VH-VL binders against Phosphate-specific transport system accessory protein PhoU homolog 1. Designs and how they scored, part 10

Target 1, 219 residues: Phosphate-specific transport system accessory protein PhoU homolog 1, of Methanothermobacter thermautotrophicus (o27767)
Amino acid sequence: MEKKYPRILFRKRLKDLRKDMEEVSQKTLKTHKLAVDLLMEYDEEKKEKVIKNSRAIDDMVFNLERKAISLIAAEQPVAGDLRFIEACIKVGSHLKRIGYLAANIAEAAEKLKDEEIPRRPLEDLKHMSDFVQMMLSKGIYAFLDQNMEMARELRHDDDKVDDLFDQTLEHVTRSMFEDKESISYLVNLLFIARFLERVGDRAVSIADRTIFMITCEKP

## First folded at step 16 (VH-VL)

Design t2 (from o4 with heavy chain I54V)
Fold by ESMFold2, fold request of step 20:
Structure t2 (fold): chain C 219 residues (1-219), chain A 119 residues (1-119), chain B 108 residues (1-108)
Amino acid sequence: as target 1 above (219 residues)
Amino acid sequence: EVQLVQSGAEVKKPGSSVKVSCKASGYTFTDYTISWVRQAPGQGLEWMGWIEPVYGTANYAQKFQGRVTITADKSTSTAYMELSSLRSEDTAVYYCARGRYYPYAFDIWGKGTTVTVSS
Amino acid sequence: SSELTQDPAVSVALGQTVRITCQGDSLRNYYATWYQQKPGQAPILVIYGEDNRPSGIPDRFSGSSSGNTASLTITGAQAEDEADYYCNSRDTSGNHVVFGGGTKLTVL
């Protein structure tokens, strides 16, 4: 019966690709959340899970990309469907990078696990991590729901991340200046802030891909 | 129904080559990797390599580099594994397997092709 | 002679719980995948990722990992669970695939 209905087969393959996209997106959100939670309460088993999840995301994106390219080559999709498939490839690449950034955050958190962290920088990173987690969720759901209004909001959210990064940089460098013996481990706070800023950037890139998919024009 | 159908058993002499086929059906051949895994009598599973059919790109285990060639024919939905310079220790069952969830997570396997190398 | 090491044999009494282990440095970075193989048959996938079961695999099969060790747990072992069990994963470089040597499970 599938031979009689090639449109049905194509629809099934698109549905399968969307399901894969949802699965890798959810794992990426969960993995980033686990990583930022390590900043507040370090746990070796959670760190190990973040590391393995980052590689699992990479492997899921590997398959997703091949499936998407296979779908284009085999089915010659129409314009809207083609833009969706192309967006899946681009968004998948961003999700892979976010997974590795989460692993980097977890590794930096491990290097801080036995150190006394100054209150103000820690509060800054907590605030920044919560905000970036929200940005990531918003970017992903804007893509999955094809919600252009939500996608456009992220540019304003990006400005806030830049402000939070600048505040964190100021307070961490002040702490280093006040206690030069702490510099070697407090550098890891700057790494975490940079990794969080990069996750925010990737969330914005996902939103930009969503807008391009819908409008066929740069945002 | 998703399945991988392999070519029949072969008896080969040392120094020759063997080419085993693996025909995919029930899914789009170019969506997933196809790995080749062998199992000598009484022994464990050994990964030989895979093919990414959409690109024709092969990835070989170091042990088999230079002796194995893995290819794909998109028009027939068939993967091939060719092993050259056969030795008696190459006597094994050769499986093909699809990497679905991860490229190394083999959800569908062929039934295997027995290759016997004897003089 | 894989990077992944498994005990060659394990026994379990009918209805009891057994853990089959797979050890290797790459398992710090990569989830193991688990296969069941009965004599004369191709392997079947039983666990992938941390603890995902493909459709048709009984819920008595579960997976876990810690450090460089992955484990397959069978709770309430049944006679039909008697088989060889293999793990695989990526190697330490991440570029290739390796299998463990296999574990023969005997159900008493």
Scores: ipSAE 0.772, ipTM 0.899, lowest interface PAE 1.2, mean pLDDT 91
Fold by ESMFold2, look of step 16:
Structure t2 (fold): chain C 219 residues (1-219), chain A 119 residues (1-119), chain B 108 residues (1-108)
Amino acid sequence: as target 1 above (219 residues)
Amino acid sequence: EVQLVQSGAEVKKPGSSVKVSCKASGYTFTDYTISWVRQAPGQGLEWMGWIEPVYGTANYAQKFQGRVTITADKSTSTAYMELSSLRSEDTAVYYCARGRYYPYAFDIWGKGTTVTVSS
Amino acid sequence: SSELTQDPAVSVALGQTVRITCQGDSLRNYYATWYQQKPGQAPILVIYGEDNRPSGIPDRFSGSSSGNTASLTITGAQAEDEADYYCNSRDTSGNHVVFGGGTKLTVL
């Protein structure tokens, strides 16, 4: 009877870990959205929230990682359960880094708050921001729902982010060339573009981990 | 029910050591940090350090570095705090607490262990 | 001396709203956590993160933050809310934990 109850308790602990992953994932998605929104309409209170949320995500991942290791050590899970716990650890690390990238975006947006951004670079960054937000959402839901087809699509999405980054780089550097006095603040647009590209990379990494979790094959 | 049960009150002489225990029940001991927090009579709360039981890794407040040792025994689900070279200023209630949501967000506390340092 | 500063005492009339504040440089980067402690008892957690209440904590308790300041707000204060309130957070290094000095709340 106790052998049956330990398996029931193990399933409850897996469900608890999954719930923690859902919470961290949703907080990360919201935090990135807040950071991106600051570029279009800066708000000091929202910027402060992004910073604190990035640290909260780090603290949540700290606990999640220990819980995941505790599960492995105590239960010796096998096959799909082990792959799920391992994926939680790896995805948690990506979510932590995305949180810090969101904080970096928010800090760069603060430096632009009082400046008039040239129309074309701003349109580029809005387009890139929307696309990367979609990638992050897709990566998170592919992981949480174990949707392999959705996860596979992200590899092609990464190529689009690279194209958008190159386009943004070209338009920002043109603006800098045409107005040397703008360089000091326009450099922050390049930082934001790079941070967005890195968020996209992390979304792809989450998808790759999801594929490995399902198939046990290197992506 | 989740709880932390601490050892009983202690009376110690200056220069000695004390070791307080904190037994966890109702949850998996290795899932969360256990912090030690003390409160001198009429004073506020003071964080001493924590342990990550899954790794056995301790993190100490600078003030207590070199005098405090925090350990965990996984087989008994028990954390320990040992404070050496006791002074009268170490007279306090010593709490253990679980870090549930964040490592510093203490959702469950022991009832406290009174340690009195006197001649 | 603490990296987090709280007023030593605050009063509120029964049924009114009160704010208890916690100030420190680390609060620009970290959310504060709030505890209630009644005489002779261990603290209990009332707010963590931005504004999260653990189960069993009345919805009259809420949290907020701005700049280097975190606040615990009690709306419709009741006699049972009379207690000491502590905040904690990470220190400025991010490696350790610090508590504020505590605020004695008196409900008049």
Scores: ipSAE 0.808, ipTM 0.913, lowest interface PAE 1.0, mean pLDDT 91
Fold by OpenDDE, last read:
Structure t2 (fold): chain C 219 residues (1-219), chain A 119 residues (1-119), chain B 108 residues (1-108)
Amino acid sequence: as target 1 above (219 residues)
Amino acid sequence: EVQLVQSGAEVKKPGSSVKVSCKASGYTFTDYTISWVRQAPGQGLEWMGWIEPVYGTANYAQKFQGRVTITADKSTSTAYMELSSLRSEDTAVYYCARGRYYPYAFDIWGKGTTVTVSS
Amino acid sequence: SSELTQDPAVSVALGQTVRITCQGDSLRNYYATWYQQKPGQAPILVIYGEDNRPSGIPDRFSGSSSGNTASLTITGAQAEDEADYYCNSRDTSGNHVVFGGGTKLTVL
């Protein structure tokens, strides 16, 4: 394509990149939600969808990276434009990982199907999953809307996730001691808790990248 | 208009090589992949490989590994597919296609290049 | 590498609904993509991902998946829908693309 209107084309390409980021972000949010819902009510079809979506997110992120690199190579952007493109690459990487963590959660949830799960640990994970879903949403929208105030809240949120993890760990461990025969499947609750914690960490990272993108300051 | 324009029909002898070109227009060449897919007469579609023009790296189907070479020229927005050691079974229409959304979702296709291998 | 299988031929009455199915192990992990091909023409993308239609594709085309299968459904088949339909996806390794054998759809 001949560059007859370089600036117009450049702006169009940035807009397209943002659109792609929005799409993969929404898919990631939905996929994570599906995965955590499996903990409360397992459904094989939803589990399959989570797996396929995680792979789709991987492909989408790869495509995003291609476009971002293509844009950098062709246009040599600077300042805020460059930081935005670089942020798209970094945030994309986090989304990819979140997608796979969602798949891990789904697989762990499958291991818990048809098993008797103690009430307290299940409630703890429900709370943790809801909170992490909120964090993920907050991080993504902070990035998309370039909202630094929202992004800065994620650090505080991360402390809460850590507390929820510790609480979950305590209650799951207690259940394991009460019924040793259940250890073989209850361990999956701990896996899920760790996966959720990692998703939370990625949300914080997205927020940090957002702050850097806007201020050029290391958070 | 987004399109892929392929080179013309080829007639080749067994053992020779053929190189088909695919020129992209109407979009940024390096933003998408280019795949090559062939179709023998009366047969189905067969994926041969793809290239990432921005990186210049290609991936090939196992069946064609070592016999096919896919390249891209960013300066001319043109992808190439070279197939060596031609056999009669290589007689087919060869398509180039743009990968979008997912790399295996081909949203734009060339019109195809007929390659005939005969003694 | 894994393979995708399709019925070689199916028929549907005008205005009726038909489902074309693709089967393969890779479909447990990856979405299928569907193409329509008419004689002497290049394939046309009709469905990709979970159930996405490119611009210009009628809404009577839809996609679904279950287990190791993916399906293309045409609700209210039209005469112009008579064509060969191919599915593709990544193989089990995730490193390559594979096509189904194609399904010839006849509209009666």
Scores: ipSAE 0.914, ipTM 0.953, lowest interface PAE 0.5, mean pLDDT 95
Fold by ESMFold2, fold request of step 20:
Structure t2 (fold): chain C 219 residues (1-219), chain A 119 residues (1-119), chain B 108 residues (1-108)
Amino acid sequence: as target 1 above (219 residues)
Amino acid sequence: EVQLVQSGAEVKKPGSSVKVSCKASGYTFTDYTISWVRQAPGQGLEWMGWIEPVYGTANYAQKFQGRVTITADKSTSTAYMELSSLRSEDTAVYYCARGRYYPYAFDIWGKGTTVTVSS
Amino acid sequence: SSELTQDPAVSVALGQTVRITCQGDSLRNYYATWYQQKPGQAPILVIYGEDNRPSGIPDRFSGSSSGNTASLTITGAQAEDEADYYCNSRDTSGNHVVFGGGTKLTVL
């Protein structure tokens, strides 16, 4: 390793950091998908996998952050390279939060496992979860591919998530008023809607970091 | 080749201290945690703590808090573990290990340093 | 409890399948990592995460978990698999690392 020119070794380390980002990103996507699937079809082992995956993502981000800081301290990168490494740290933090939001969704789904969920709220949450999953995938790949067009599209996607959240809130609260005995478990649908909205927000934040990384402009 | 090379065997008296070194090569020392794990004769593995070399921050197992000091020297790519107030029960092989995938997933281990505590 | 519990010994006939277990409350939240240790040698990493094998580990080794239990499975056990096997993970607080007591695998 010491026989390589410093810039060649630096480029190899950047590629390794990007590979780590890809790995944690894929695990985050899988974990969010597993979590939202629990709402439709609860399975205790899948719930436990979501919980453990959220902690695994945290541990992967722990290492990724130290590696990124180590790279800055050792190589003193400037301009675009520094912005990329800094973006990796920020995006890693968002991925960690998404992992914990997935765990929260899984825990809320567990509280609903023995209950019949009203059809309309369930359809709303299914639609919202599919849309947020797409947003998360788009945000991650926009970052990894440095695709500004894809990143900017997420701002418009955010408006749709807000609309879906409002619709879901309305239908869940209507179900609560129509069946007061169900309120105690139906509140978990509101929690899931809020967690999904926050996952969407973090996907937008990943896109914003991507735009900032490329343009050096606050999005 | 990624390696963790440890210092040689030590024979110590009860009440003294020992300092074991672990030199990393083949990778960037500050990228990953280095843990210390000991194994008494015929016994299992016991985690003592780790160091985050990039920050110089140590994390100690509760059992060893107050007796163990783990440090890192970035300039030599070397981690150190010092155990004080030695007792005969501290006779063990002391390993250093790198936390690659997760901080507690040890993908590379040193060969171990035998520390014998006897009068 | 932050302890990880392993059976002290297990046996398997050549070519048969064996499961080595690791139990603890923290394993509801954290994946176990598995190590193989032969006499006089340092441990080597066998499985991490759900079921990831590092390069050089034969595909007869696999990992799984359920509840508070993690398992290492060796399908088609070979004579060279005879060793001590350890699990580790984070403790229930998430701040520290704990090892199981180890399982001696004998291949008959």
Scores: ipSAE 0.805, ipTM 0.912, lowest interface PAE 1.1, mean pLDDT 91

Design t2 (from o4 with heavy chain I54V)
Fold by OpenDDE, fold request of step 20:
Structure t2 (fold): chain C 219 residues (1-219), chain A 119 residues (1-119), chain B 108 residues (1-108)
Amino acid sequence: as target 1 above (219 residues)
Amino acid sequence: EVQLVQSGAEVKKPGSSVKVSCKASGYTFTDYTISWVRQAPGQGLEWMGWIEPVYGTANYAQKFQGRVTITADKSTSTAYMELSSLRSEDTAVYYCARGRYYPYAFDIWGKGTTVTVSS
Amino acid sequence: SSELTQDPAVSVALGQTVRITCQGDSLRNYYATWYQQKPGQAPILVIYGEDNRPSGIPDRFSGSSSGNTASLTITGAQAEDEADYYCNSRDTSGNHVVFGGGTKLTVL
């Protein structure tokens, strides 16, 4: 394509990149939501969708990276534009990872579908999953809207999700001692909790990248 | 208008090589992949490989590994597919296609290049 | 490399609904993409992803998936829908693309 209007084209390409980021972000949010919903009500079709979406997110992120690199190579952006493009690549990477973590959660949920799960560990996990979903939304929108205030909140949120993980760990451990025959599915609950914690970490990383993108300072 | 324009029909002898070109226009060439897909007469579609023009990295189907070379020229927004050691079974229409959304979702196709391999 | 399989031919009466199915192990992990091809023409993308239609593709085309299968459904088949339909996807390795064998749709 001829660059008859280089500046206009450049801005258009940036806009397109942002749009791609929005799309993959939304898919990631939805995919994670589907995955955590499986914990409360398992559905094979939804599980399959989570798996396919995780792969789709991977492809979308790869396409995003291609566009980003293409843009860098062609336009030699500087300053905020460059930081934005670089942030898109980094955030994309986190989204990809979140997609796969969602798949892991879905698979773990499948293993639990026929189990009688203790009330307390399940409640802890539900609370954690809801909180992590919130963190993801916050992190993503902090980035998309370039909202530093929102981005800075994620560090505090990270402390909360860590506490939730510790609570889950404690209650799961207690349950293991109370009923040794349930250890197998309790371990799966713990894995899910760990996956959720990792998703939370990715949300924080997205927020950190957002702060750097805006300020060019380490958060 | 987004389009892929392919080179003209080729008639080749067995054992020779053919190089088909695919010129992209109407979009940023390096933003998308280019795949090559062939179709023998009366047969189905067969994926041969694709290239990431921005990187210049190509990936090939196992069947064609070592015999096909896909390249891209960013300066001319043109992708190339070279198939060597031609045999009669290589007689087919060869398509280039742009990968979008998913790299295996081909939303834009060339009109195809007929390659005939005959003695 | 994994493969995708399709029925070689299906028929549908005008105005009726037909489903063309693609089957393969890779479809457990990847969405299928569907193409329409008429004689002497290049394929046309009709469905990709969960159920996405490119611009210009009629609403009567839809996509679905279940297990190791993906399906293209034409609700209210029209005469112009008579064509060959191909599915593709990534293979099980995720590194290559594979096409189904194609399905010839006849509109009666």
Scores: ipSAE 0.917, ipTM 0.955, lowest interface PAE 0.5, mean pLDDT 95
Fold by OpenDDE, look of step 17:
Structure t2 (fold): chain C 219 residues (1-219), chain A 119 residues (1-119), chain B 108 residues (1-108)
Amino acid sequence: as target 1 above (219 residues)
Amino acid sequence: EVQLVQSGAEVKKPGSSVKVSCKASGYTFTDYTISWVRQAPGQGLEWMGWIEPVYGTANYAQKFQGRVTITADKSTSTAYMELSSLRSEDTAVYYCARGRYYPYAFDIWGKGTTVTVSS
Amino acid sequence: SSELTQDPAVSVALGQTVRITCQGDSLRNYYATWYQQKPGQAPILVIYGEDNRPSGIPDRFSGSSSGNTASLTITGAQAEDEADYYCNSRDTSGNHVVFGGGTKLTVL
């Protein structure tokens, strides 16, 4: 392909890269939401969709990385353009990880589908999952909109996720002591809580990368 | 217009090699994968392998491992598929195809290259 | 490597709905992609991912999945839809691509 207008083509390619980021971001948000919804109402079809979406996100991220590297190799971008491309690669990696964590949550939810789940632990996980979904959305949109103020909030949000995790741990443990026969499946609630915490951590990482992309400084 | 233009038909003897070319135009060659798929007369589609032009890395179907080589020339936006130790069973139409959002979703196809292997 | 299986042939009356199904273990983990091929022509992408249609593909084509199966549905079959349809996906390892055997669709 002949480059008649190198600058215009370069900007178009950056725009396309951003579009790809938006697409994989939205799929990640949707996939995570599907996974956590399984906790409240299990559905085999949704579970399967989460699994397939996690694989699709992996492929999308790989394609995104290829385009990013292709762009770097061809155009030798510098300064903000280079930081943006690098951020896309790193954020993509976090999204891929979140996709697989969503799959883990879905699989753990499957193990709970036929079991009696105590009310309080389930409420705790619901609260935690909603909050983590919010964090993920905030992190992604902070990146896409280059919103530093929004990005800086994520670290404080992470403290609350930690508190919610501790609360969930306490209540799940209490339920285990009340009914020892339930331990075999209630342990999956703890796995889910841990997966959610990890998703929160990835959201914070996305925010941190956004701040660096904009300021060239560690947050 | 986005398109893949393949080289012309080939007639080969058993035991020889064939190299088919696939020239890409209308898009950035290194942004997408190129796969090779063949179809014997009256038969179905058979995936042979793909290449990442930006990296130069290729993956092959197990059936063709050791006998097929897929390469890419970024300077000419052209992918190549070389198949060695040809047999009569290798008689087929060979397609190159571009991978879109997923490596296995081929949105652009060449018109195919007929390779005939006969003694 | 895993394989994908399709019925070799199906028929549909003009204006009616037909579903072409693809089955394989890899479809539990990966979405199927569907191609239409007419005699003497290269395949054309018709469905990919969850239910995505490329530009130019009529909305009467749709995709779905369940368990180890994927399906291409044509709602309101037209005469021009008579063709061979192939599914493909990643194999169970995820490292290779595999095609189904193809389904010949006849429009009556």
Scores: ipSAE 0.832, ipTM 0.920, lowest interface PAE 0.7, mean pLDDT 94

